# VH-VL binders against Uncharacterized protein C28H8.2, part 4

Target 1, 141 residues: Uncharacterized protein C28H8.2, of Caenorhabditis elegans (q09243)
Amino acid sequence: ANFISDPRSMFPKMVRTKNAFHFLQYFMGTFRRMFRNKTEMIEHFNYYDDQVKGTDCHIQEELDFARFKSYFDRYTRTHYNPEIRIIFAIMTKDSSHMTVEFHVTSQSWFGFEDHFHMIIRAVNDENVGWGVRYLSMAFNC

## First folded at step 13 (VH-VL; from u2 with light chain Y37W)

Design v1
Fold by OpenDDE, look of step 14:
Structure v1 (fold): chain C 141 residues (1-141), chain A 119 residues (1-119), chain B 112 residues (1-112)
Amino acid sequence: as target 1 above (141 residues)
Amino acid sequence: EVQLQESGPGLVKPSETLSLTCTVSGFSFSGYYIAWIRQPPGKGLEWMGIISHSGSTNYNTAVQSRVTISVDTSKNQFSLKLSSVTAADTAVYYCARSPWYDILTFDYWGQGTMVTVSS
Amino acid sequence: DIVMTQTPLSLSVTPGQPASISCRSSQSLEHSDGKTWLYWYLQKPGQSPQLLIYEVSKRFSGVPDRFSGSGSGTDFTLKISRVEAEDVGVYYCMQGIHLPLTFGQGTKLEIK
């Protein structure tokens, strides 16, 4: 399926017929594409570790799609073997909003493991489906 | 305003441990790497090591056995310790930050602090 | 360690004239993904180093367009199309493909 860019300069939106799970798969897939074939990406779906929630995290400024792409294009050039896990996910009863926290680990070319959290708030638009409304990086979690 | 400021004793005796701090302000150090880079008088730059936004460290092998970089989050400070110093360690010491997505982009530097190793 | 060699070590330029600094690495700075990890820094007199160019040819934010970087493999060049008084200082190239990060000897640029 083809996706259109978010008119708010956020992540591409999925069609309305796709559920939140497929949206998360697509979102996680963006990392896969960015890392290309240089490394193996491990994706963990339906894995929630409430013990790894962002305790004492510093949440940075919200990122738009352009910044996200730019940053991770650079990040993936110096990091390998990413592992992304869903730490927390909550959805409104009407499935109009979803907040998800990811834990991402990778190996840097400096020989140590890096990790961060990524918090997204997604919205399910009436006609165009799910899209990222908010994205923020969190460190020192 | 983003600021990094190195501080420590300007004079250290041979065989002692050089201890410096890098105090940051105007930004949260979370999400940044902090590198230590030194410059002997009239000479070029030497990368000593770096601490990641995750707290991991990597050191120049030339000083690895003697160097320790750490962070004190309560004080917004990074530290550099260099043991068993000699005259060769006389230099201006800089701390510099780079963003989490590019460890090689040192976008802000401290003013540097001069450390002289002498008896 | 990768050795970075700059030439010349000193350069005196008339304001408004161009300047060119060469940087050679002892081994290729090209990564397997096709990116090249060469950086240029400027240390103005009495100041800390500041980033000018990253990844061979990309100007850092706020860097004037009179600065340009080029090169590939082991040979790189920093060019200043029209040297100004504020460009005085020591220029360093830096490689970031292998640890430890290493710098060139520096090129001192002065105004005639």
Scores: ipSAE 0.719, ipTM 0.879, lowest interface PAE 0.6, mean pLDDT 88
Fold by ESMFold2, fold request of step 15:
Structure v1 (fold): chain C 141 residues (1-141), chain A 119 residues (1-119), chain B 112 residues (1-112)
Amino acid sequence: as target 1 above (141 residues)
Amino acid sequence: EVQLQESGPGLVKPSETLSLTCTVSGFSFSGYYIAWIRQPPGKGLEWMGIISHSGSTNYNTAVQSRVTISVDTSKNQFSLKLSSVTAADTAVYYCARSPWYDILTFDYWGQGTMVTVSS
Amino acid sequence: DIVMTQTPLSLSVTPGQPASISCRSSQSLEHSDGKTWLYWYLQKPGQSPQLLIYEVSKRFSGVPDRFSGSGSGTDFTLKISRVEAEDVGVYYCMQGIHLPLTFGQGTKLEIK
């Protein structure tokens, strides 16, 4: 009976903001909250473009939306007390593109502090608003 | 290409310290935890402890007073030391890794090294 | 410590027939977020353990679909729909909800 082949198809796309400051507040806020439950995870990923691409230095293949969501679904199962802060943010003069580097910390189930960096490239789509087009993750590399 | 390889002495005398090395290759262990798990002959698996690439450790309470797990990043090596050994510590010792995105799944294991504690 | 109890401890199966292995935990393996922290490993003769199933029912990469996991709370089952010769070995369940991580005592699967 159910025709579920892509978890994104289960959840309506959220209307995004065109305000860069609100986008960053939302991105960081939903990032912290995705550790609480699956609904918050969906809210965080609502601002990722369906065609998002990216890399991680420990995973050799290029990653897509489904893989990023799967990895963070698994990560949030065994990590808690997340913190995310901006290292740098730069935006084009016309406010159409933004590059942001974040530093992420969390505590693992084993009681360790884990740290990594994320770099996003976001695009302010004229119809939809800010969305993540590219994500690069550097878990201690 | 991912490989973990345990090495160490095959025979250790009672009351001495057992010292093992896990050498890793084919991945950057900075994105992984390394666990030590042992299996006495004919028996099941016992998790001994786990270490991050930066040296943070968590040990099984059953052995925590005797075990030390450490990392040497310059050699791509993890070490296990178990002090005051007895015959009960005779086992195959494995190292295994878990990825940053799912630290409870041990996806690659070494082949194991047998350690016998005997006079 | 969470005690993991497997039944049976030994199982002899004709090739092509199904097999079922039970694992019971002394405490619930459910996390408040709805995730369940139960894993299955296979140790083939003379080999190190290999991961089969994570999070109750999710097959690890390369694991044939004749393997399936199910269960909730404290009671879990690994099923093999049609046993093959290469499925022989010792099966272990493991819990990850509470430290120390603990394994069941193992179930030896043999061909008869």
Scores: ipSAE 0.589, ipTM 0.805, lowest interface PAE 1.6, mean pLDDT 86
Fold by ESMFold2, look of step 13:
Structure v1 (fold): chain C 141 residues (1-141), chain A 119 residues (1-119), chain B 112 residues (1-112)
Amino acid sequence: as target 1 above (141 residues)
Amino acid sequence: EVQLQESGPGLVKPSETLSLTCTVSGFSFSGYYIAWIRQPPGKGLEWMGIISHSGSTNYNTAVQSRVTISVDTSKNQFSLKLSSVTAADTAVYYCARSPWYDILTFDYWGQGTMVTVSS
Amino acid sequence: DIVMTQTPLSLSVTPGQPASISCRSSQSLEHSDGKTWLYWYLQKPGQSPQLLIYEVSKRFSGVPDRFSGSGSGTDFTLKISRVEAEDVGVYYCMQGIHLPLTFGQGTKLEIK
């Protein structure tokens, strides 16, 4: 419930954890829970910077916060029972950046198993804590 | 450019098997499901079933005993077979795709192919 | 199977005037998680269907803002605030809450 101004954002941000392990636990936990309802989706996206950028192997253009939120909002409406696990995680020597690869599986509404990889780059801001700056997705590719 | 193209014979005799293909291009089909939807002349749309690129299928119960949908990923082709056809199976047959991020929206459709079942 | 019933089955509209199409389902289209699975498609003359509206009221990419969807439960409406010549065709609603996916019988929109 803590909010502060982020000079990189037009809007206040909820203060996040500065602990790398807690960030990963919260990121993965909120990721799983966002499949349950929109309130959990809001909680998950509190860990994304407004300026987040990234890619998906099926989408030509670079993606931004609004596009990622739209895609996950739509994906979670028709997918269930997510599982997410860390493939690797590395952090810079100064503990200000980390890169993490996840493998995600879920069951589609039609009963098919779908999976993808996510790679995030997160930045530990001294005022707001860890936030996702970059997201790369590889759905069935 | 996203394209789906249905092809097959335009005329099929009653009791025989209708066989169609849907050839896809202009997108990475591994991120999409493919549905078959038909439209009898002057009538509405009927969803027949859907398939993933890995071959998992879900069929409309109204046709499930007669329909087989399959995929050949090496050729970017999806197939529809409908056995024991009658005049009620006369329709335009469409293939359509749904994206990984919204699998219940059919965002691109083929042009359709007319199949007539004549007695 | 969920039956989708559209009214009217045909409309003739003067250009620039509004149009309204009703879609009723035989069962609620609301999922227990609060989501509603109602879609609208347009099939223009000689063309394949194209997606207009998903999830009751959300316009698909490239769909003009004169198209709007509303409704809940079993009753849904597609509105065109100012009909244009390019809007002619057959409009279909579709439900996605239960298999098989089912469409309404269609509403033909013509210019008079």
Scores: ipSAE 0.595, ipTM 0.804, lowest interface PAE 1.5, mean pLDDT 86

## First folded at step 14 (VH-VL; from v1 with light chain K35N)

Design w1
Fold by ESMFold2, fold request of step 15:
Structure w1 (fold): chain C 141 residues (1-141), chain A 119 residues (1-119), chain B 112 residues (1-112)
Amino acid sequence: as target 1 above (141 residues)
Amino acid sequence: EVQLQESGPGLVKPSETLSLTCTVSGFSFSGYYIAWIRQPPGKGLEWMGIISHSGSTNYNTAVQSRVTISVDTSKNQFSLKLSSVTAADTAVYYCARSPWYDILTFDYWGQGTMVTVSS
Amino acid sequence: DIVMTQTPLSLSVTPGQPASISCRSSQSLEHSDGNTWLYWYLQKPGQSPQLLIYEVSKRFSGVPDRFSGSGSGTDFTLKISRVEAEDVGVYYCMQGIHLPLTFGQGTKLEIK
């Protein structure tokens, strides 16, 4: 993987795309693959800004990069056969911001079908490309 | 404030059906599974089964022929029914929840209700 | 079913001293993806169980760092570096690799 410096992070940042279609395809593709192993999970989270913030309707505190990664790391251990679909996508006229809602389904370890939706706000950074700046998660709420 | 509370009769006669209710509050059960776990007097913990927010169930094979777990979403209640009880079913019965992000961890438990199977 | 065997079944510990509890499973708790599904619970006297450790070594929220977990395969250990009076109770290990979920028989920790 290719890396460049990001002034908002102390660590080298993976090069991302400035193409909105490619970003969505890669985001969804890596999302599905992160259920397979931890290497693919690292690849998916390369599309999140280090300072990403967000919420979940079942978790009362604010969520940051580390918490989102921790929750998805735990979730993907016991879920399989993921599906992710775009419900809507809205982009600003200058193509600098995008809001996308996804519907996610998976099967749990207990044999149950689980689902949730995610709303992301992504920003097209002039140096590194599209990245998730805000994420709202709603597990059946 | 997260709360789970078990209720039901403390005494059940052999061969009858044990029926318990778990009433939940302070959280949206749509983000959680509910498990029933029992503890015979002086003994350890036994997982009996689990129910999803949509009503799907998975039972311990040791009791699956006798157990039914269900949900009434309008009352925020989960129920456990165990048929054809014997003295071996005497235990404290707990309900416990697990969150969507880690369904194998039971982070909140009810206080438990003692059920004695005796004539 | 996976059988979980704990040793010792009972501990008496002087306050401030360390304690160690072992848990052995009848088969490996390691998933092919590298994760290990071993958990520890504490049931204090007169209370319901509370989660201490998930996935072998990860402390649950609010659990003091004097608690630590370790192990792999079939052999796991819970350690308390300095036992306090509030640590008394029965400790249970649990496995999540195969259904039904099963617990160890418990280890009772007492203060001398």
Scores: ipSAE 0.618, ipTM 0.825, lowest interface PAE 1.5, mean pLDDT 87
Fold by OpenDDE, look of step 15:
Structure w1 (fold): chain C 141 residues (1-141), chain A 119 residues (1-119), chain B 112 residues (1-112)
Amino acid sequence: as target 1 above (141 residues)
Amino acid sequence: EVQLQESGPGLVKPSETLSLTCTVSGFSFSGYYIAWIRQPPGKGLEWMGIISHSGSTNYNTAVQSRVTISVDTSKNQFSLKLSSVTAADTAVYYCARSPWYDILTFDYWGQGTMVTVSS
Amino acid sequence: DIVMTQTPLSLSVTPGQPASISCRSSQSLEHSDGNTWLYWYLQKPGQSPQLLIYEVSKRFSGVPDRFSGSGSGTDFTLKISRVEAEDVGVYYCMQGIHLPLTFGQGTKLEIK
């Protein structure tokens, strides 16, 4: 994880005094809204750092921020009613780093139930708070 | 290189079952949907159905009672079966993929395979 | 089923001149979430169909900018600003808002 502070990279921004649980709840909330409001999704991603990287498990490609954003935008256009659950959350002893795995189920445009695992690595910057630095998706894995 | 290849008998007798296979390569099929689309000679396109990686299907109601789409994950193959065929089922049959993140976009198509229904 | 009606069914165009194809749907292709599910495909002679435009006006990867799509509700248009020889083929519109997916009759574009 990159612990270099950049205000652009700390979204959703959570004050350091807020605990990891609050961050996760907020993150899940914003994530859900991305499936309901396409415009909000686009706005949401504008606050992410270009250092954020993702991996598509099935395509076996590393996605830069732009490509990931494109994929996710298109995905949310064709999928609805997400169910998001935390599978696990691991935090460093000093509470500076956290790895979280989400399981997300959604309904495709064709009415199929799809799911993916999303792993994020978040950093708690002393000045800006919690922010996602890494994201990996495994669709129907 | 992404490839979809349709295969099967080019000739089927009336009342028999048309069986085709779509073999995919160059990508993981688990990240895509597969649709079957046919085209009678000199005519337009007809969507027959679609299958997800989990085997869930949606069919065109026009052929629903006769069509079965399935997947064989061990062979990276999808199959189309159409029972009780008639001359009206004579067509070029295509399989096409759409990515998980853009389901309605058929970005790659097979070359198609011609199937003639004749006695 | 949603009926897709294209006009004209055929057109002959001089290279370098513009072309326009209309597609009408029997019901609106606009979803309540703001998305409109209209697609354009091109089938070149002896080839499989290939995607040109998705969601009314978005060009698929690799599609030249001389292709453009527009429209809303039930009326849609595909335009080619300057037709080239490689544009010969049959163009199809497709709706994806309701199953089954349905295509227009196709519009055959030829070069004069």
Scores: ipSAE 0.701, ipTM 0.873, lowest interface PAE 0.7, mean pLDDT 88
Fold by ESMFold2, fold request of step 15:
Formats: C-alpha cells, sequence, structure tokens
Structure w1 (fold): chain C 141 residues (1-141), chain A 119 residues (1-119), chain B 112 residues (1-112)
C-alpha cells in the first residue's frame, strides 16, 4: 500500500500515506477521536513532523511539536463532543503541498461552549507521504 | 506582561451587596476564563466561581444563591457581586486566570483586595 | 464536595533539609481518561498564590527542580529536596475532578 514509515515523525515506526484524501480522513478522524479516547494521541500526532512549528494568538513565542501536543492533550481532557467543520482545503498543482483550515466547537468541563480554528500546512514527501510542517491556531482571536 | 487587578470598597455593611472588579491586561481575554477565589483572614482558599469570555458562569454551590459574576468585554473588566453579606464574607478576594489549554489551572492571580464586613 | 486534607498543617525546616507535604482527598482524583486532576499552589508571605505543580507531578514554568510532586488515587505528596529561604509560605493542594473546585486547608512552611 501507500503507507510508509517516516523517520521525521516523532514516531518513526508508524506509517503515513501519500494519498491526499486518505491523509485528510485519517488526520481529521484521529483528531476527533482524541476527544473520545485520550490515550489515542499517538495516532493523531504521527502526522506531525518533528520540526513542525506554529503560532497561537494567545502565546507570544513560536510553538514546537511538544508544546502543541501538550496543549491539545490538556484541552481534550476538559472538552468533549467536538464538532469539526472544514472551511477550506487547497492543494498545489503538483500535489506536493496542502493547506487546510478547519473549525472546532466543543463543550468544556464548566459547561461552556468553546471554539477555535486551525490552519495546517502539510507537505507530501515523495518517499513517505503527507506530514504537517506548520500550523496556526486561533482560540477566539 | 500579564496583569490582573482587583478593586473594591474595602468595607461593606452586613446585609448589603459586596461589589468588586477585576481589570485585566497583557493578554486577550478571549482565550481565558476568569475565576474569583477568596481567602478569609487566617484561613484557606475558597473557589467562588468562574466566567468564560462569553459570559457563561459556573458557581460554587455554597455561594450560588448570592453570587453574580459578569464580564464587560469593552472594558476588559470582570465583576463579582455578593449579596446579603455577613462577617463570614470578610476575606481577601482574588481574581485568577485559566488558560484555554488547561481550564482547571490558575496560572496568574491578581494581588487581591481585602473586604471587611462590619457595622 | 471533595474534601482535601493536608498534613502537616505547619512545618519548620532547617535550611538545606528536605520537606514533605501530604494531601489526601475524600474521593479518587483519577479521571476515566487516565489523568489525575491534582494541583499544588504556593502562597508566599504577603503575596497571592502561585501555581507550582499541575497534574500531580508536572512543574509549572519557572518552578525550580527541587520541587516534585507524586501520588495517585487519594494520596499525594509535594516534596522539596533542599529547602531554601524563598520557599517559605503556605502550600495548598487543589482538586479539579468534581465541582466545586476545592483546596486543602494549607501547610505553612517556615525556616528555623
Amino acid sequence: as target 1 above (141 residues)
Amino acid sequence: EVQLQESGPGLVKPSETLSLTCTVSGFSFSGYYIAWIRQPPGKGLEWMGIISHSGSTNYNTAVQSRVTISVDTSKNQFSLKLSSVTAADTAVYYCARSPWYDILTFDYWGQGTMVTVSS
Amino acid sequence: DIVMTQTPLSLSVTPGQPASISCRSSQSLEHSDGNTWLYWYLQKPGQSPQLLIYEVSKRFSGVPDRFSGSGSGTDFTLKISRVEAEDVGVYYCMQGIHLPLTFGQGTKLEIK
């Protein structure tokens, strides 16, 4: 199949896909499952490269993989019932880069409704497949 | 720099309403909840309630019938009102911030304001 | 409400010696998702509380590594490997598993 190990992943023995549609399905599916089963974080974060960088409007410095994983892990522990909507997904003509924006709405432990959106940029490595290289996050900014 | 500052009257008569404000700066309130926590003299900490950036609230059942927490987003201010006060409500009152990524922690606190309930 | 009981209520320590503070909850603080909602705060003299430890054992940013937390279920411990003068104050544990959020009664740490 198209599933190939990627040494740039924080989990190099876990495989990725070269198929854009499968990548989106797996990425969004594992993202949603983090809210239902918190021990499945490894499946979702397999799609992030170890050099991934990003921003958040509430945090002043550029964020790395460890910081994003920690924040999402903590967020999903106190939030449930996610609703995810893809705003757009675009791909370069050569199918080497993809940009996706999606919106998440969830319920918090205190009974509040919270929401945020993300923009991810992923790169399709010829040997190993799609991996997230950059993301931007906005919690009510 | 993240800052929270409580302000209020200092002295309130029994049976009246205690009214406090928490003014925030150095962060966007949209990514955070604000809690009110009080500390009676010589005693420990008591969580009174928490408010979201959109005005949703959750109160400690011990004070639920007397407390109102609100937000004025245009002024970056959060308010606490506690009605029908008694000497037992004498305390230092703190506002504290909970970040979006871990809403069960309070990472920044104001310096606190002392309120004494006395005739 | 979940009752949080700290022992000792007061502790006097010679500088450089270790200190240990226990916190016991009336109910388990373990959530079904595998995490434990136990936190430690320090209130230094004349100051507001500050977060030390979250999720039982994780140090908040800027907290010295001489502070460590451990425990599970209903029994938790905060340890200071070598007490320094800046560590004086009142230590509080807090639980987040059930509302309302509740704190322990506090442990006052003093230097002898």
Scores: ipSAE 0.616, ipTM 0.821, lowest interface PAE 1.4, mean pLDDT 86
Fold by OpenDDE, look of step 14:
Structure w1 (fold): chain C 141 residues (1-141), chain A 119 residues (1-119), chain B 112 residues (1-112)
Amino acid sequence: as target 1 above (141 residues)
Amino acid sequence: EVQLQESGPGLVKPSETLSLTCTVSGFSFSGYYIAWIRQPPGKGLEWMGIISHSGSTNYNTAVQSRVTISVDTSKNQFSLKLSSVTAADTAVYYCARSPWYDILTFDYWGQGTMVTVSS
Amino acid sequence: DIVMTQTPLSLSVTPGQPASISCRSSQSLEHSDGNTWLYWYLQKPGQSPQLLIYEVSKRFSGVPDRFSGSGSGTDFTLKISRVEAEDVGVYYCMQGIHLPLTFGQGTKLEIK
């Protein structure tokens, strides 16, 4: 089922009763779906309730859902064997906000490895649950 | 405004190394591939190689032994070096970008720089 | 290397009339996953090449709908439904399925 969400959100907001972990699993699941049966996807999850700082990534412009979908639809056409690692996940004590950094590694169809970081800020709406409010790509990390 | 600009010597002697730079502006190059494509006078296009947003390179086998593509982030520049040049390397050299999600979509090109190999 | 062969090499068209350019590859441009990696570029006089079509039939942003691409396997076609003066230039097909990327010889389109 799909829910109405902010145009910047990539995914429908989850039910309020679902926790941040389930939201992240759902989020990663979208990549699995995007890569379909092309490749075996590896997923990793790390969660921290304390702020961890420090990446020297070059952050790109914010992506909305339509743009994300378009980009990754094309990306998955040229990349294989994705590995998605949640390397950073911090949440406010009141569970109202979460910042997550994904590290995505894949192999291009031309045979070289590519990687990027994806940084999302999710918000826990008191009525409709978790949703991605902000998404940015980061390279040269 | 997105811009790519090739620069370098317009004349190179045979057996020397051709060295060009592609200066980018108006965008962060971190999320883009940069390809070098050349065009001999009155001829078609030849893909020389590409450098990925992660720094990986891939070269045309025809020039692989002679070509090096690199990046200098401090100068917002990409470089092309082609060693042991001959008259056959006379061409307009372009740098072009493609987004991280599609290596083949060259959406912005430099104006090109003409390089003549001659004694 | 994959050889791309365009026909014709030159084309003179009356404004408002259609144009068609053929591109053949020496081997199939269809990947096992179903994607076909054929691109069309236009180099207008005195300018750098610019992308028109990607993946056989998808128009790049800003490209007029009078441009269309079609084909499969080894045979591809770029069509211009109504040629305009601004369409003058050299059209190149490009394959992206195997390295190195290779271009056709180019088709020069002129206005009568």
Scores: ipSAE 0.755, ipTM 0.892, lowest interface PAE 0.6, mean pLDDT 88
Fold by ESMFold2, fold request of step 15:
Structure w1 (fold): chain C 141 residues (1-141), chain A 119 residues (1-119), chain B 112 residues (1-112)
Amino acid sequence: as target 1 above (141 residues)
Amino acid sequence: EVQLQESGPGLVKPSETLSLTCTVSGFSFSGYYIAWIRQPPGKGLEWMGIISHSGSTNYNTAVQSRVTISVDTSKNQFSLKLSSVTAADTAVYYCARSPWYDILTFDYWGQGTMVTVSS
Amino acid sequence: DIVMTQTPLSLSVTPGQPASISCRSSQSLEHSDGNTWLYWYLQKPGQSPQLLIYEVSKRFSGVPDRFSGSGSGTDFTLKISRVEAEDVGVYYCMQGIHLPLTFGQGTKLEIK
């Protein structure tokens, strides 16, 4: 038996979806809903791997699940009317990996329109379905 | 590394326009808002307004008829203009930034520049 | 506009002793989404303000754990468990729930 670095294999499993189109639809839908309140935030982050990693062009450190959630907790406090749109989506032939770029817009409570791009790399786990493994964000960069 | 620096005239006559610049370095301002905050001598802090990197602004209603905040992306500069000044506008003027992920936290401030309004 | 009232306006503390600063807002700083919009800044003598606490109780990066924030609704407190000489300065609370953003009048902390 192989040692697995993904903590989901050692903890209670979360069931998602194995359908790529449904995953993207649910990911975007829960993304919009996390702007409603903190309870809805949990629903969106259910699609993220506990060991998710990534970057932002304005933050030099590598980001993890807790920091992504913290940054989005703070972002969604002062932004509303989110829109999220797929720019591209690419999937491996065996349907095991997917890379998707989104464009996100929202309105700040200062009355400003804010924009950013988000690239996810997702993995289709045989037991639980699609989950986000990597996230890169680009706020006006 | 991250730096904001205010500059402008130290003395302005009543009824004239106060003009200040905030020059930023050590970060890409495209991910940040810039606020102007002033502090009259011996007094507390007053938020005057805030600007996005793209030039959208929101002003304190107490000064909104007299204040203009702008950005020049080619110079990495943000500007404050306050028209029709009086002695009550005498203060140290700060610029401060807030990050995209928390636009209500001012994490870095300039050193401030003193402006005196006197005849 | 939301008025932020701090008490005391000045306090003098023996090094090593605790200090407590109160901030009261004229309206609740709690949003219906469960967020509370209260911040603390310190302005040391001759310096620009620096962020200490965001979201009532969260310490900004590099802020010592002797600083703690608490409160809800309209009543908030900043505590320093053991005052050090470097803690001298003026402490300001700020609210972010309504524009314009407003600060308390400040609390000057001095060492005896």
Scores: ipSAE 0.558, ipTM 0.807, lowest interface PAE 1.9, mean pLDDT 87

